# Ledger of designs, part 5: VH-VL binders against Acid phosphatase 1 (APS1)

Target 1, 240 residues: Acid phosphatase 1 (APS1), of Solanum lycopersicum (Tomato) (Lycopersicon esculentum) (p27061)
Amino acid sequence: TENLNSHVFPRPLIIEYPEKQLRDELKCTTWRFVVETNNLSPWKTIPEECADYVKEYMVGPGYKMEIDRVSDEAGEYAKSVDLGDDGRDVWIFDVDETLLSNLPYYSDHRYGLEVFDDVEFDKWVENGTAPALGSSLKLYQEVLKLGFKVFLLTGRSERHRSVTVENLMNAGFHDWHKLILRGSDDHGKTATTYKSERRNAMVEEGFRIVGNSGDQWSDLLGSSMSYRSFKLPNPMYYIL

## First folded at step 18 (VH-VL; from u5 with heavy chain Y54W, light chain R90K)

Design v3
Fold by ESMFold2, fold request of step 20:
Structure v3 (fold): chain C 240 residues (1-240), chain A 122 residues (1-122), chain B 108 residues (1-108)
Amino acid sequence: as target 1 above (240 residues)
Amino acid sequence: EVQLVQSGAEVKKPGSSVKVSCKASGGTFSRYAISWVRQAPGQGLEWMGGIIPWFGTANYAQKFQGRVTITADKSTSTAYMELSSLRSEDTAVYYCARVSGWDYGRYPFDYWGKGTTVTVSS
Amino acid sequence: SSELTQDPAVSVALGQTVRITCQGDSLKSYYAKWYQQKPGQAPILVIYGKNNRPSGIPDRFSGSSSGNTASLTITGAQAEDEADYYCNSKDSSDNHVVFGGGTKLTVL
């Protein structure tokens, strides 16, 4: 039996951080803030000194809590919208790091420290095994239930249509109204230009882009912007 | 189901102003634009301007800039168009129309009021 | 600013096919919307987008676009189709909206 005497308390452990260690931790937090506020453009890799920080953020509770909060706020907005009777109110989702997680791939590539390798990434995509982001699946199902048309607008190539469809369905996504991928005429366009042009076409067909969920500013900015945009965090990579 | 009810016909003297109302029912008011279109006797349709009630900012065709004021009251779902310094050439039917989105030129005018006849005579 | 040009009048025999055209530089970027107006009545929307019909518009009405030209086609024209037809689109200037001059359709 171990009972502490009321006159003998264990001494609280006070951990004093060196000033340099505290500044190094703040460097990575500050870097992520600058990334997510769209103040770094373009960039190719995460800072080497922040590799452990990004891993801990992506694997620990931080990333999950943040993506969950973004999707919860999007869901509350979606419920507040008075939809038209013409079936032309649209919610747009990006795919990668919005509906499907490539974290298994990036965990083998130091969470964005390695320069992007499109050949190796294509091999990962071709496996068709990316898991769903759970809170995004919940939002996806909610906007469908509310009566939105759901359009998936991705920078993935048309050559990957079949495996992308299979991956989405196996991850629990069903009943989208359109899946839009890069065709041959989109070669060489920035993601901002490509996604803007596809949104322009939607508007010209009479669709109202009411909500737009994406992890990259290229998903959200440009022409024919949504009425409301929802940015999911992603410190692992940047797409222009 | 969406209906736009306009105020009644008016007879005005040159140099005066007219204010036409357009009350919407049965649909979305704040998010969708309202356009004002006039048609002089025997003439075509002419866009005067519009408003998106949510933002409260009106836009005007260049021809009418400085003479037309468009406002909206979200609490009553009513848009207003006021045309000042009236001339005989302003004799026309004035329509309000709902735009099925928030860009007057990109979305169709899917519902129209019946029109308000304004006659300007000395 | 942009202009939309329509022929002032066209005729069609009852039951035949007619095409009404709308031309302008804005139509390269923005699809035309088409409105029917009968004497003494407000306009109604008949076609938007490439070929979208609002509820209640007969399927004999169709739309198409090529380059700077939009067309409204009526197949099997009926007596009640006699009306004025207007196109509109986005004006690339600060005028926001431009209407065509209108086309009077006479069903013979």
Scores: ipSAE 0.583, ipTM 0.830, lowest interface PAE 2.4, mean pLDDT 91
Fold by OpenDDE, fold request of step 20:
Structure v3 (fold): chain C 240 residues (1-240), chain A 122 residues (1-122), chain B 108 residues (1-108)
Amino acid sequence: as target 1 above (240 residues)
Amino acid sequence: EVQLVQSGAEVKKPGSSVKVSCKASGGTFSRYAISWVRQAPGQGLEWMGGIIPWFGTANYAQKFQGRVTITADKSTSTAYMELSSLRSEDTAVYYCARVSGWDYGRYPFDYWGKGTTVTVSS
Amino acid sequence: SSELTQDPAVSVALGQTVRITCQGDSLKSYYAKWYQQKPGQAPILVIYGKNNRPSGIPDRFSGSSSGNTASLTITGAQAEDEADYYCNSKDSSDNHVVFGGGTKLTVL
């Protein structure tokens, strides 16, 4: 269940919006719904008319509430699972917009309105200062306590392993079983293919993928899918 | 300690049926699958089929489809294999094995029963 | 159906190294599991995944793979290693299980 009392939101001012603005909001709400339900893909940048909507969503209470709700449900599911006696039950987490928030970066890059700049993003990653998503950290700690092995499966490059580890640790994440990044052989693969292959390898190693949390459908879909998957919201960008 | 305890030896006539049981203990029955593997005298291992007790769904090797029935009782952590229309060629040791996941081909058989000898003779 | 092939018999001198190989198309996509069986006993899992040993299996047992082959290697064979060894993997055609024909290992 969602704990609404944990959120302190300023009471919004009742603002009268022009008809056009209301229309755009409805369009953007609909857009976000269909992209989050994997009914609209692929896309490169958010719609231009949705720039303000996405910004307000990401920095407002909606994003946090949805993450909280998804994480809470994931936590309840995790508690309901009877783990095996061999320690081979696994929970997979993505990193970007799943455990760590890149919102500070995207606040300077128009929240997905701009074409993705891998050079600038790499600079941000190399700072190692991405904050934790609080609800995800809570879930992360819960699944560890329950006895799950945690695998971190990210699209980040192997060259960023050290800074990613440092960032995760500083953000409060510890005791993962394995952190998986893209190696040289993974370059050119879609995220779906890359992550599927890694999950396949886990299965071949005897692990049971019980839970999987990610902000992209490419984190969740493909082969060796989790028994149950949890899609975190991310309307800023889409990764195939 | 995980153990699979199988029912005792059987002697059957051709055309009859045999039902072998496999009781699991020492683990979480619902997290695993059960496979049945037989071995004729002096021959290799042959997969017959399996069941995922969590779902109650069984899968069978093509060779045995229509002649073998695999079931499971979650409340007693027991799996069963029934083979009908027995022939002399069905004389073998029948093993149950725990599969460490819900894919018979991708996960290892990490624990085995001691086997049940089934002899088919006129 | 997919098939896995093994040499029917191999021998190794005491203390020496022996490799038992399994070959099949399924091994291009999946790892083999290896089982040891002694006369009158049930099979025992000895290797799975890339190179995983269950508890109680000596470290002289190791697994490897290349192309459409998987291999079980015993480094420093002991007398008690004399047994039949079976590989199995996923049958890609039926989406079920296939076993190799087994290899009888004799320790000299």
Scores: ipSAE 0.865, ipTM 0.944, lowest interface PAE 0.5, mean pLDDT 94
Fold by OpenDDE, fold request of step 20:
Order: sequence, then structure tokens, then C-alpha cells
Structure v3 (fold): chain C 240 residues (1-240), chain A 122 residues (1-122), chain B 108 residues (1-108)
Amino acid sequence: as target 1 above (240 residues)
Amino acid sequence: EVQLVQSGAEVKKPGSSVKVSCKASGGTFSRYAISWVRQAPGQGLEWMGGIIPWFGTANYAQKFQGRVTITADKSTSTAYMELSSLRSEDTAVYYCARVSGWDYGRYPFDYWGKGTTVTVSS
Amino acid sequence: SSELTQDPAVSVALGQTVRITCQGDSLKSYYAKWYQQKPGQAPILVIYGKNNRPSGIPDRFSGSSSGNTASLTITGAQAEDEADYYCNSKDSSDNHVVFGGGTKLTVL
């Protein structure tokens, strides 16, 4: 009876992949997905562990690529629409993180990690130096060429009308039909309510809201929704 | 100029059906809706229903549900209204009107046909 | 169902101002549209929205709203303004269209 010596097979080397980093990345990617699809709301600040992720996204190719893709799709849609004969077809744009980028401001304020400071942001707005989002400007020009009336519907205060107009013009935006800002009567309303009321008024005036571009769900949802809406990415902040 | 041309006058027996046509010209048919409104002799305007040709979906006033059928042909820019089980009370002028949007109650009826007289008599 | 009520008849002297009123709960939320109808003719849109006049409608026609009421005002009534006037709006209950009963305007 030959005693077969049981040879102990060497244990495989466990390659410790930076599992933690991958897990964190996955967590943040998942977080961004659920917030952008409006499956997580409301939220005040970005997760602390996702600070670097959001920064890299906003300054990297990902943000630009997504904005480009959304804008391209919006452009194709706009081209496919047969406009009415009465000139009442409307495209709505938000301003912040839609037409104008506040990334210079948020680069100094940790890309949504910090609690929003309305005073500091107002100072930034008052500078009137926000750059255009290139893809949005392209879309803006395209819809104008097609014959849409452009409405700008922003959550900014009426007190900032002049500086907003100046900033928009300097950024290359022209020939909007109407710029709508928050008046005194709009204080205290959620963005959803405010935007809905303004869209309702447009409809009652006989306008057809054919397209709507915004970075917040509050730009798009509520009453008198557009025939088709386009959500631009914004993982830095959420507005109800 | 936008025009809505309706089919000619109809004389029908009780229990029969009538189908009225409304052809739109001079505009973009697909961007608008069509409403049907009738007016009995000496009476006011009564909304019957409408259709959004773009989607092919029709809506009806409760009073006429089950008895009226509204359709549209985008290729010919023509809307149709068929009313069945006709009664003497259905004697009226039937108008088609263009709705300047896809909400019948919120948008104006900016163009009207000349009307189609439907007489129901035994 | 939401209802809109109008006075069945009003009169105005030539050159004077007349106001035709429509009342209903739907008017709290929606603007009225106003239509003019002359005997043997189809209705014509005269006012919509806050105070919009279609092309070809004289500026003597104007629209206003307050509470649950909407009004069509003719400032400086002309003989040709003699007609039936109807308001309509959205039916708040059924999301359909509701018409007022109409107002017959006589110009004296």
C-alpha cells in the first residue's frame, strides 16, 4: 500500500486590486446616474467621497461629451419639427449650466461639495463673465435659424436682469424672444412651481412649447411640459 | 391663407349616420388640432370633440361618447366627424375649427369652417 | 362639469362702451377665448389669452379677467358689432372644452 504523500499546492497570490478605489468609483458613478435620472432627490451637497469624481467629471471629457450628445439630439429633434404658420413655436432654455457655465465659480467652491452660498454666487453672477456652453450655443443658434421663438426661463432674480443680459450677449446669445427672471411674487416658490407657472402663461398666450433644455429636472417637469425635453447633466447641485 | 373646407349639407333619417369632412389648407396641418363644434337652430355652440392629427388621438365630449367618431388623414390634411344613431335633436350646423395647439381647452380656435348643415327628419 | 355663464342679451348705444362677461370656475385657472358670430356665419375668434387680438380684429375689442370672470369689452361700439358673442375655456373637470351660452349684443 504506497502512502501517497499529499503535496500541499501553493496558495494562489491574491492580487489586491485597489478594490476600494474601484468601489468608490462605482459608488460615485452610480450616484451620478441616479441623480441625473431623477431617482435620487432631493439632495443638498454631493457625497464627500465623490468630491474628486465630480471634479474630474466636470473638468474632464465626460461632462462635455454628455452635453454634446444631448445638444446634438435636441438639434436633430428641432430639425425634424414642422413649425406652425403662426410663429408660435417655442424653445425654452434655462440659463445656469444650460447656456452659461458657472464652472469657474464652482471650481473655487469644490464643485458642489460646499453648501451653496447665495451671497458668493450673487457676486459671481454680478461679474457677468460666465462663459457659454459651446454645444448649447450651437443649439441655440440652430433653433433660431429654424424659426423657433426662444424663451429664456431662469431662476435668477429680476435684480440681475441687466447683468444677465450682458453676460448672455457677451457669450454670444442674441435674439431671444423673452427673458424671464424671478420677480418679487416668485419668491418662496419652488423652481418647479415657478417654471410651471411661467410655462402655463406661455401656453395661455397661444405658444406651443416644442422644446425645453435645462440642467435641472425642475426646469422640465410640472405643468405645461414641452413636447420634448432635454436634460443636461449637472451633478454639482439639485434645485427643487 | 388658412382655410377649412367642409363637406356639403346632409339630410338623414333617424337612426342613420352622417360623416362630415373638413379639409385644411394654407397651413401646417400636423402642428394643430381640429375641433368639432355644433350649433342647433337658435342655440349656442357645443363642443363635440377633437383630434390631434399628429398622434391620431381623438377626444370626445361626454355627451357624445360612443356615438361620435373623429378621425384624420394627415396625407390629405382632412379631418372627419361621424355621428351615428342620429336623432331629430342632432339637427344642427356642424363646424370644424383649427385649434392652435394640442390642448383644446387652452388654445384658441383660430380658424373655422363655414359649417355643414345636417338635418335629421323622418 | 364646469359651466360658463353669460348674460343672454345686452345692448349698447352706438359709439358707447359695452362689457360682456363670462363667469365660471375654470376661469380661475384659464383664460377665456371669445368668439363673434353673426347670423348665418361661422364664429370668429376675437380675443384670446390675456388680451390678444387676432389679425383683422379691431382694437376696440379687448379682453380682461378677474377672479372667476372674464370680460370682453368693446370700446366705441359700431353697428357691425351687433352679433352673438361666446366665451370658451377649459373644462376643469374633464379637460375638455366648455362654451358659454352666448350673449346677443344689440347696437342701438
Scores: ipSAE 0.874, ipTM 0.948, lowest interface PAE 0.5, mean pLDDT 94
Fold by ESMFold2, look of step 21:
Structure v3 (fold): chain C 240 residues (1-240), chain A 122 residues (1-122), chain B 108 residues (1-108)
Amino acid sequence: as target 1 above (240 residues)
Amino acid sequence: EVQLVQSGAEVKKPGSSVKVSCKASGGTFSRYAISWVRQAPGQGLEWMGGIIPWFGTANYAQKFQGRVTITADKSTSTAYMELSSLRSEDTAVYYCARVSGWDYGRYPFDYWGKGTTVTVSS
Amino acid sequence: SSELTQDPAVSVALGQTVRITCQGDSLKSYYAKWYQQKPGQAPILVIYGKNNRPSGIPDRFSGSSSGNTASLTITGAQAEDEADYYCNSKDSSDNHVVFGGGTKLTVL
């Protein structure tokens, strides 16, 4: 397998890749698989032994390639849809880790190893500087061009409406039909319940939820589910 | 413009079957449900069942379970309703209607066929 | 015996306002859909959602709901509004439909 004869020299590759190190690497990739297939819920932090793995996945090509692939698949589906004649075909997007990246915040908080700090996260949100996920922006623009109504359904609070609108526009998102945030009546609800209730209201108004893009299973599961759902990867945090 | 064209009137004997067709044009046939609704003379509207052509899934009101078969042919954009073991009380106008989504009870019936009169008499 | 109850008949003087009601437990969770049917014709959709009118339905038709009751209101009733009106909604069973018994509107 290598230039070196294993009978006459020590095996640096054995030392560099001991059986335990290979098991630890596979442990983290299998952990991410189980996370993304919704087999670990609820959880608060990534495993400490996987911190380097998650960082390399998020900042390296892995995350970008997977995000791009999900959005490309969603775009192909969107192009295959014959829209109705009443303007009530909807594509739903979540915001955080779906349209806007909070990776700059999470890079300062060990990529999910720290227990979530809502005070510090709110300060980050209030800066209004989260960058777009590029392939999500491309999908967003495509579904608008195809004639879908676009609803943004986020777990962000109504108190952050203005800065969220500013951030979205600066990041290149324009012309959504609705932006739905948590109001005071949504206090204490799980994200699954909150998102389900808002989708129920959409259906009762005659909207057809054709596509739904989100990074959390709480964005996609529950009542009044979309015809197709597109799950973006996010191993840094879990929302119930 | 969405249009639902139904087959013509039928006169049938008790114990026989009738198959009514409903051809859709001007819209997405396979992506929306089709409901069948009947109306006996002087009576109200009664939902019989429906089909979602993309999935081929048919649902039937309990009253008609076992006597009605609803099918769809995507290649011709046509839905069919067949009612068997006809009785005189099956004399009615039979409508097809497009449902503006894939849940018959949550979405409106936004386009209706003109109806097919079925008369069951000895 | 249906899950949705409507009064069988209601009258309105020309130009006046009338309200047609539809009552049932499913209306706590699901909006009613309203259909107008004239003699010898197929029904047409007039109201869905809270107060949505399909294209071609005049704005004198409106909808509302409270509790287990949905209402269709016609403001400034005209002679051509004389028809039977049906509501429907989701049956309490899985993916089924229930219609109200219908209300005959007479414009005097």
Scores: ipSAE 0.448, ipTM 0.770, lowest interface PAE 3.3, mean pLDDT 90

